# Ledger of designs, part 17: VH-VL binders against Large ribosomal subunit protein uL10m (mRpL10)

Target 1, 224 residues: Large ribosomal subunit protein uL10m (mRpL10), of Drosophila melanogaster (Fruit fly) (q9vpl3)
Amino acid sequence: RGKINIQRPKAPHYERARVVAVTQPKYPELPKAKSCFKTRAERTQQQQENPYNEIIAREVRNWLDHSRLVAFFHLSSITADDIFRVRVQLHKQNLHLKSYGSKIIEQAVKNTRYEAIVPLFHSNHCIVFSPDPEKTAALLRIVRRVPQMVLLGGIVEETMLSRNQLVAYAQMPGLHAVQAQLVQTLSQAPGHLIQQLQAHQNSFVQVLDVHAKNQMNEETPKST

## First folded at step 11 (VH-VL)

Design gf4 (from gc2 with light chain N33Y V53N)
Fold by OpenDDE, look of step 11:
Order: structure tokens, then sequence, then C-alpha cells
Structure gf4 (fold): chain C 224 residues (1-224), chain A 119 residues (1-119), chain B 111 residues (1-111)
């Protein structure tokens, strides 16, 4: 019985080759791993008044209410695998990456203190939640390595911060020391605090406004 | 004060190797990234790539991928740009600049290093 | 890939206000989200003048202002001075392509 040359198997007889070729299961191309992040179009279609939307909206609100750190990101085209990797890294730091549809966010934040974030969700965005504001540095360290994620801003201890302010915050020694300093500064110059708070708010509003304007301009069809 | 100091002007021949340096001071060198920008004579600015000195993570613009190597030595707060084989077309001013991440501005710039490649 | 288009040159008289435009062509909103402006005098390194569309770094004159609307960013220089004569570059990060892009630059001449 001739040694079956496993290294160079003789080409099967023409007829057998045809049968094998025809019987080769055409494995449907694994659907290109639809990025876990449904396209805006897919999200909009599914956002029919689904009783589930209320549940999801409640979830979003819950995250917002219980998070002391919230960061907003624009998310460009990213693979599901890459997102997963980032999610894992964030999760190890008790950081939770979430993505929600614009309608869900609108519903979730309607008539709340968070209503100002709605304009951020007209494009592909993701949110990172954390109960620990001290994780800001860790968050930024991780997301800096994700070129598809663009930091837009965030909320730390109920204060809206621009992306630069978030970076600055992360660079500050110990939250408690800064809080103490903030309290001291607030106690010494209420006027300056209001200005700083207003500046932060204004900065955030500006970012949001820019975002809103960018979205409006994309929707204006160039009337050819 | 944040400062980036680059190595001096270089005059080289085609085919020669070159490594230029950028030393940062006045800030934590590992907390910010270093970007490199090329400016050919009489031309505009071209972003070449970026490095995270903390672990030498690097990313290149497609136009410069494989053409140059960006590196860093965090122990001496220095970033490097190097060529294995220079071309006449590499004649340009090269700037290093501090950049927090990809989407943040180049906020502090080195003085530039002029590289002249001529036969 | 995003391309940033600037006028090749702009001119103004001392005391006037001039505006330099930067138009981004990208289908991704994340691209051209944040625009920076750099000033470069002849033989000198670029200097950051505006970041995040409208913010000024410390030490930059309040005569410089930035704005962005849609796909167009603008640098406005008020009270034009002779020292403002320089090349100006807009820049933005293209999150789709994942690299930084510069405009072609605008030469500002003070007449």
Amino acid sequence: as target 1 above (224 residues)
Amino acid sequence: QVELVQSGAEVKKPGESLKISCKGSGYSFTEYWIGWVRQAPGKGLEWMGIIDPSDSYTRYSPSFQGQVTISADKSISTAYLQWSSLKASDTAMYYCARQWDYSFPLDYWGQGTLVTVSS
Amino acid sequence: DIALTQPASVSGSPGQSITISCTGTSSDIGSFYYVSWYQQHPGKAPKLMIYDNSKRPSGVSNRFSGSKSGNTASLTISGLQAEDEADYYCSSYDSSSTWVVFGGGTKLTVL
C-alpha cells in the first residue's frame, strides 16, 4: 500500500476534483463583523418606538446619575475587534464604554441637567462612564492610543469640562487636593468661581455648538 | 518653561544615514507625545508622525511610513528622527513639536533642523 | 483623506481686519472637528495661535481669533500690524485617516 505522500497529495482525478469543487460548502462570507456599533442608519431604523428604548434610556440615565466621571468621544470608523480591545482595557480600570443612539440619549436626558449633551450624539459617538473621578488619567492614557476616538469633553464631579480641562484635570495631583484647592478658591473668590464655571460651561457649549453647526452643514444638501 | 531643542543643521550626501534629535525640557517628557513635521524649501508643513516617549509607541503618516524612523529616549528626554538612506528630496527643515495626542495641537515647537542632501 | 484648502495669499493694511479661511473636505464629522492655526515667520518655527477652533494659547494676542462653521474654519486678525506678516497654516486631525493634516498655508502681506 503506497505511502500516502501527505506533503504533496496527488491532485484528485478530474471528476473528483469537480465534485469536491461543487460540494465545497460555500461558507457564507462571515458577515463582515458588523462593528458592534450599528451604523447611524441602522440605529435610526431600529429606533421605532420600541418599548425597549425606554429601558435603554433608563439605563443611560442611571449611568449618568451614578457616574462621577463621564467622557464623550467621537468615534470614527473602527473595527469591532479594536473596540472590543479598548472596552476590555477600560473595563479593567472600572471604566465602562457605551454607545447609544441619539434618540435614546435624547429621551434619557430630556428635562435633566444633562440635556446639553444631546448635540454630541448626532454623529458616531461613544461614552465612557466611571464612578471614580480619579480614573480620569487612566481613561485618557488608554484612549490616547485609540486614534479613532476623539476626546470631545466630559463631566467630572458634575462639572462639564472641555477636553483640555480634562487633560489638565488628569495631570493634577490627587483629586482631594484639587478639591480642597477648589473649595478654598471658591471660598475666597465666589466671583472667580462663577467665571471659571461659566468659562467651563461656555467652553463646553462652544464645543457643542461647533458640533451642532457641523451637523447642520452636513445636512444641507448642496443644491446643485 | 516648555522648550524643545533640536540638533544642528546637517549637510549630507545621497545614500548617507542621518539621525537628528529633539530634546524636551520644562515638562514631563513622557506625558506628552512628540510629533515631527517636515517643511521642504518654500513649501508647506507636512506631518510625518508621532511618538509616545513613555513606551516608544509610534505612528507615521502614510507618506513617511517606511521612509523614516521615529524613536525616543525618555531617560534623556530626547526624540529622534532618522533616515537609513537619504535622498535629495529629503532636503527640508524638520521640526519636532509637542503634542498631547493625535487630535491635540502642536503646542510647542523646536527651532527646526535643516537637512540638506546634495551630491 | 481630508484636505484643507487655504487661500494662497491675503493682504491688508495696518489697522485693518483680515480673515483667512480653511476649508476641509471630509465626509467624517470627526475629521476637521478641531482646527488649529499656526503662524510662521520667515526662517522661524511655526507658532500655535489658535487651537480647538477658537481658543488662544497663553501669550497670543487677542487680535487673533478663530471660528469654525461647518467645513470652514476662519482665522481673523484684527488691527493688522506689520509683525503679523507671515505664513499661516490651518491644521486638523483626520480621525478617519488617523493623521494630522495641514493646509497649504496662506501668505499674509501687510501693505
Scores: ipSAE 0.857, ipTM 0.938, lowest interface PAE 0.6, mean pLDDT 87
Fold by OpenDDE, fold request of step 12:
Structure gf4 (fold): chain C 224 residues (1-224), chain A 119 residues (1-119), chain B 111 residues (1-111)
Amino acid sequence: as target 1 above (224 residues)
Amino acid sequence: QVELVQSGAEVKKPGESLKISCKGSGYSFTEYWIGWVRQAPGKGLEWMGIIDPSDSYTRYSPSFQGQVTISADKSISTAYLQWSSLKASDTAMYYCARQWDYSFPLDYWGQGTLVTVSS
Amino acid sequence: DIALTQPASVSGSPGQSITISCTGTSSDIGSFYYVSWYQQHPGKAPKLMIYDNSKRPSGVSNRFSGSKSGNTASLTISGLQAEDEADYYCSSYDSSSTWVVFGGGTKLTVL
């Protein structure tokens, strides 16, 4: 009985080798747990992906996608009661007032056709949504009487409008298409609107930075 | 063409009442608001308040709250500024101007009404 | 409450470019969004020259331009002419206090 060399097992017969090769449990390469080598940046990005924020971002996208009228406002300090009254008035006209954080908006509109609105959301803002562009006049009538709400612009029929264009649109009688074309023609190049909106954002960021710096300076205890 | 025409100059004594007018034309009067601006002699512009002629909704600057009354008659496209009792310090030029809302510019101005209050 | 500060006076020679500044000081960041500029000749009503920081109304010369950066708005008049001699006022809506504010005005002299 030839000593079975346990150290150099004779190559199995060709058929057995084939069977062994085929029956070798292909252990699914455990997906290299990307978890261990996630860069701090990736971890930070993952931490920033609060499932809750994603849900809200989806909500925002849903509103944007189903709205034919969207209006953007700066919102100054207002009482809960006052904003509630405004909400009720708007709701009666099938206008929906919403407020979202800037980060949520950024997440919601990232890589979408709405990305251009991001600069509008550096301060306290609110958004009004409507499925009906004919409600523009009604919207403006209501919000004009809310001194804490400042109209910044809007989207009508997928077209970004300045606040002046939005007002003009609301004042135009007739076919939505004609209104949109007229507003576009009357308005200087969309680029100018974006630039103006960006200018405001930049200004706001600068003011915030100054404020933050001032607060930091006040918190630095004078080392007597 | 959009135009605001104000009433003529007024010379009054202290304690007298006064109502000056601003008539709008060339646009839908109820679609825009009317603001009032005071300018004392040799001084700057002061926003006094604003009115929505459609329903006479009014808002005043704090410095003018209770000092004047802003009103409008939409049937004749006219806004008014009135005093119940004039003071010497009310001597100024008063302008009305069209304004769509609080945050929109005063895009068209009346010619002004000079009010002189002298004892 | 927002306060708008302008220089008391600015001067320039014909053909020059001059800039008038308007600085907004407010605790509320939201109160200095849109700046308007008005021109006033002696004995005349103010005229809107710039609105929404940089927009010109119809009929206003392209020599007038507006800009805003941070808490400072600027009116620039290029190719200065004798007719540009006037008082200039900046204005903004204070959404916190809910009223319109004017700057102190700038007297422009064309030398």
Scores: ipSAE 0.878, ipTM 0.950, lowest interface PAE 0.5, mean pLDDT 87
Fold by ESMFold2, fold request of step 12:
Structure gf4 (fold): chain C 224 residues (1-224), chain A 119 residues (1-119), chain B 111 residues (1-111)
Amino acid sequence: as target 1 above (224 residues)
Amino acid sequence: QVELVQSGAEVKKPGESLKISCKGSGYSFTEYWIGWVRQAPGKGLEWMGIIDPSDSYTRYSPSFQGQVTISADKSISTAYLQWSSLKASDTAMYYCARQWDYSFPLDYWGQGTLVTVSS
Amino acid sequence: DIALTQPASVSGSPGQSITISCTGTSSDIGSFYYVSWYQQHPGKAPKLMIYDNSKRPSGVSNRFSGSKSGNTASLTISGLQAEDEADYYCSSYDSSSTWVVFGGGTKLTVL
């Protein structure tokens, strides 16, 4: 059964509420009524394949909708204690470390402009979500010390950024207007063509590299 | 604009200590890390390790763990590579290079410091 | 651990295009995500020519291009010139072993 962390509450109540919400999903109870006329194997398979996938995919969509900062990482082998320490460090900065299966990510972003991220999730990965794009510098400072995590890129203010663009964004002065203007300038690349090419199953890493190259070349003053 | 300037060539005997330097200029020294690369005579490049000069966080390649010490003095924008006891096999060209972190490229290189260890 | 394998040498005539390969031994794409290429003339420090698989730093000629497909990265030099004669190294970060790896290097000879 799902457990609730009520024995020893920590200081911020919102952190406890988020942990409880993750560990106590309400959605599995719906499959019980649906499975009353099927075999035990069919009920278990149907529950695992259909309702849980869509429930978790909706969770991913909700994170994407409410996060102004999303960062993608490859994750190589790391101990459970080490990744837990990283998750705690990130959570203190309102940065939320998550991992989802590739099929669930595909469901979550299907028919959206983020469909190009799906290829990143057939290998070991993790995602960091946050409502606070100002926390990009804090995110990068924390993960730079985690050698098992490789930054692949991210989304800031609904604009896809390469890893180099994300680093540049984090290095800009803390004035939010300057950082927002940089993101808006990057979003004016040929986005419709890039979105169409991304739907043709190009690697997210390669697509981010092409997008970043075009934007960086446009930002450089022409020299004779 | 960005420059990494290394200390001059060194000729040493086995068993002697040595500290070579790499001074960065033209950028915010503590925002980037400094990596060290060895190139033995006629051989390829070997990454030795890296340092974050802001707080001296270091990481070494296994081949060099315990063989050298990487350090930095951020007040003078300088990173160092040290040996407590040189061996003849330490004869090589040593480069410093700037990296944002270990997963990013070595975008600017020092001119190199030739270290010769012979009797 | 990822190992990066390059041919020992490659040659071409002025004006031709040549390609230098860099093949990783790992099938895990996370151990071979981003490849950099460095040019080194004799007696000089290496120079970054390509980063993040295909990007050129400012000041690097567009005759140099990079690509990556699967576990093989490629550096292509078009319009080969005498000054391109140098050693070329590929490099990548291996997150499973947590250090940077260089290929063995490729000597480019311009005939």
Scores: ipSAE 0.705, ipTM 0.871, lowest interface PAE 1.3, mean pLDDT 79
Fold by ESMFold2, look of step 11:
Structure gf4 (fold): chain C 224 residues (1-224), chain A 119 residues (1-119), chain B 111 residues (1-111)
Amino acid sequence: as target 1 above (224 residues)
Amino acid sequence: QVELVQSGAEVKKPGESLKISCKGSGYSFTEYWIGWVRQAPGKGLEWMGIIDPSDSYTRYSPSFQGQVTISADKSISTAYLQWSSLKASDTAMYYCARQWDYSFPLDYWGQGTLVTVSS
Amino acid sequence: DIALTQPASVSGSPGQSITISCTGTSSDIGSFYYVSWYQQHPGKAPKLMIYDNSKRPSGVSNRFSGSKSGNTASLTISGLQAEDEADYYCSSYDSSSTWVVFGGGTKLTVL
């Protein structure tokens, strides 16, 4: 019966790994949002303890069904005072700032055309809802001075738009402005009437084409 | 059709003041912001700051805060970059460029204004 | 808190494809969410080639393409031509520090 002498573990590898770990800087965590917006971990834990996920999912569906403008943002760390001021500014324009967990969003949009938005909600986020698509310009003016809100894109009149398409939409004249311009043109004295109508009709057709393309994107056949 | 046209090259001495301009055309000037970018001879691009011409909201890179003044006159579609007292180290090419806001690309650039500061 | 790192130079022969990298040093996705690429010929203003990571402005050749994976963005130029010889810069927004950042630039040599 013999035994093999076990030598002590080789310390150099452990000590090198320990020195590397100690010399890595420990950054202080940035302040988490101190508002009603919670971190991803906190939202996940809260949802697991909360039995009312379907009630909240119905709220999300209600917002989606009644909002002709929806905008999605990545949300970096922001103070409670700053996000409150932003929420108040938005609310004055009938723009409603919300945040929901990704599981709730997934549940809300399951079997709808909006399932593609679910990945946006795996990081810190916020959403702005509004029944007024003409408020897109006001939305962008407010949020472009909020560096912590990074625009990802949106939904206008049930059509998904990239952030660049959303900006382009905001720069388009509203239907009310186009309608007022058309009425004013028709009321002018005869003389150049046909030429003026053709010029304004082309502008109106362009505005209408943007709205029609927004509606048509929902009907594009998928290839597979 | 969008165009940014900058003022011509400048040769200055240390301590002199200078204001260079950037005039925008072919778009609604107040719908977009104007950013300023510095490029020292043989060096890379360096963002200096940005202005919203509609109400003169400005932001500066920390390296340039207090070193220059960015301003705009929306009635003539023009943005400005200004020094109260030039240093030899201010010798560089200065560009203006259009941005929707600071998170969007600089999609159209001016031709540049060469500023030379030497004794 | 974000810095963008590019190689100092890259070279290739006519007809080849090359890739220029741009690596961010922050894990804040909002700070490296959208990457733009600019081409600058000597004595000329920079020109926007790629925006929002992979989109091409009107008038930019489809030989230029962009991508982003994790903290690294890439500009790929296929079918190299002599006129592609220029400096290339990546750029992104730092949402925590609230300003625009440029990479140090990459000199592309074609021969």
Scores: ipSAE 0.627, ipTM 0.825, lowest interface PAE 1.6, mean pLDDT 78

Design gf4 (from gc2 with light chain N33Y V53N)
Fold by ESMFold2, fold request of step 12:
Structure gf4 (fold): chain C 224 residues (1-224), chain A 119 residues (1-119), chain B 111 residues (1-111)
Amino acid sequence: as target 1 above (224 residues)
Amino acid sequence: QVELVQSGAEVKKPGESLKISCKGSGYSFTEYWIGWVRQAPGKGLEWMGIIDPSDSYTRYSPSFQGQVTISADKSISTAYLQWSSLKASDTAMYYCARQWDYSFPLDYWGQGTLVTVSS
Amino acid sequence: DIALTQPASVSGSPGQSITISCTGTSSDIGSFYYVSWYQQHPGKAPKLMIYDNSKRPSGVSNRFSGSKSGNTASLTISGLQAEDEADYYCSSYDSSSTWVVFGGGTKLTVL
């Protein structure tokens, strides 16, 4: 099934469907109708310089500063009813579902150790914040039933974890002795690698996986 | 250690019902999900659906929605794949595999159950 | 909605390196975010060789490596051996369609 197929404009007045043709045998050019079609939000996002960006960035920093658990997800198309139900389920567990633009996230984490998360927000996303790292298991149990949310990784006790490490963290007994040991072991990854990160689609996932691998040896799938 | 053991090969006629099984051991059965994969003779792999054995939450590929039933009995660590009315086109090898959820890899596989549907 | 396209077959001589490609038709990040590779010998169940684009499970030879760039994932087998002759499948999760997708498979022949 194609999100592109369903989301393709259907009304003629949404855009002037114009395609310029090259009469000479040359490479095809991009259709102007395709490049001219943008949602209202996409146009305003590209052209917007907004003094309120710092106010919203402060909100994100406040969430990051007061959350011992942060989880990042790719978010596919989801109905308003479904996302509302997910938000309510999460809220009952002191888990707070949010979404912010990539500029806001970049501004919020500038000059922090979390700058590596910025590439995740160039795609459709959501974030879950909680003051309770003990709620990691509850978070994962809830979102496993939400097909449109794909776990990318997270931050636990100020340490970045890959999705596999976050699952492993959630499966550990006790929340202080054992889970603190895991987080401390992971925090010793070389920091210079994350500073060389390029803005590719998968770059943050790759950096987080390298960080996790440097903290521990992964010789098998450890989903158990 | 982790092991998925499937029921034996089946030879059936069109229109008959069938239920094949997959028993998990060496891990906490309800902590992981069980996925089902079909492979028709000489063809590739096709994911059919998945079940959370803890409460029987299920999800199907669109191609198999309404065509099969996935179920589980967590008291005996067993998942099932069931047809109410077999067709000759159901002739295939069927695998169960463990997944943490549908976005994670199929890390351990059963040995497969060959289902043959012929007159 | 994605389809994973693999070449139908690939061949190489013992000792060579070979690469099997897996291309998604949609670049939705969640639909092609994590790629896994499976090896299947005739009459046997598939075996996980690579997960999360480039990670190797324990017991898988380091001759197998995975990578992903944009909408194309690659499985590379270095130092080809006769035992590598098998079918290889890529797989990913299509979060927009809410199901797991396999590529059509690639038959590797060692000459």
Scores: ipSAE 0.578, ipTM 0.829, lowest interface PAE 2.1, mean pLDDT 78
Fold by OpenDDE, fold request of step 12:
Structure gf4 (fold): chain C 224 residues (1-224), chain A 119 residues (1-119), chain B 111 residues (1-111)
Amino acid sequence: as target 1 above (224 residues)
Amino acid sequence: QVELVQSGAEVKKPGESLKISCKGSGYSFTEYWIGWVRQAPGKGLEWMGIIDPSDSYTRYSPSFQGQVTISADKSISTAYLQWSSLKASDTAMYYCARQWDYSFPLDYWGQGTLVTVSS
Amino acid sequence: DIALTQPASVSGSPGQSITISCTGTSSDIGSFYYVSWYQQHPGKAPKLMIYDNSKRPSGVSNRFSGSKSGNTASLTISGLQAEDEADYYCSSYDSSSTWVVFGGGTKLTVL
């Protein structure tokens, strides 16, 4: 019995090779890593299973309740690689990028203080969550460089802000700096008032003195 | 008050290089981006591109990609638009404008720089 | 790519209200989300009049108002004055193509 060459197995007979080639199970191509961001169509189809939607809605609510900074974005077509890069950048700043269907958002915020955000979700959207409102500037710095993300607005410290207000908020000095400025402004106000009051009194006295001097000069009879 | 002041009018010949400037004042120059807009004589506005002066991040519209170079010097709060080789078709008014990002409006504009390219 | 279409010209009499339309043709609803309006007098730089569809910058007259419905944005000028005679441009950001787009402009004539 000839030594089976395990290192170079003899090519099977042509007919056998053909049968093997035809009978090879065509394994479905591994689903291309579905972008974590489901297309609008995919999100709409998943809305039919009620229990799953409830779970996701609870998750959304949990994020909203525990976030002091929430930002809403329109998301245009973006590659999985690009969105991943953005996610990593945001994550380094303790910012969490999420995407949910509009119906899920509606369900999540129904009869809550967040119900006003529902009109923002008419297209493909993403949300960034953070427990730290001081990260607003960092958030905006990152997302400005993502052309596919359009800032729509947000929530900071339970206050809904427009996109312009978010920008303004990010440009404000820290709370302590603002407080210091306020104290300085308030401390200067009494001094300025006193100066103005004193200036008016001094001017009045000067005018009266001039008037008195003029009257005295008129009453001195020229002793002929 | 926020102001953008552009360099003066330029008269050039085809093939010459040109660099025009836009100086910002009255705000933190690195907090906002600078966009450039072209307006050919008797024509509408065309967005050319944008720059973030903080790190010189730049993006161009497709029509102007490779045709011009946008740059900035944040130390002197100045943005630049430059051509390596001017064409007659580059004759236009060029505006710089402050823009926070792509989706925000051009809220403050320079007075414009007229560039005339003639043989 | 988004295209913004404006009427070439609009006219009105002093004291009247006029409306300039801006229609966006895009397959992406997000590309026409925010519309800005600019006023340009002859030989002058454009001036921002309306941003984010309906917001007015500080210093802009309350006679200017903006609205947006669907794929159409509108600039309304009430109480038309002679100084309102200018070119008006709508603008929007195309997030799909990643550039700012201007409309073709509308010449407003005050009769």
Scores: ipSAE 0.867, ipTM 0.944, lowest interface PAE 0.6, mean pLDDT 88

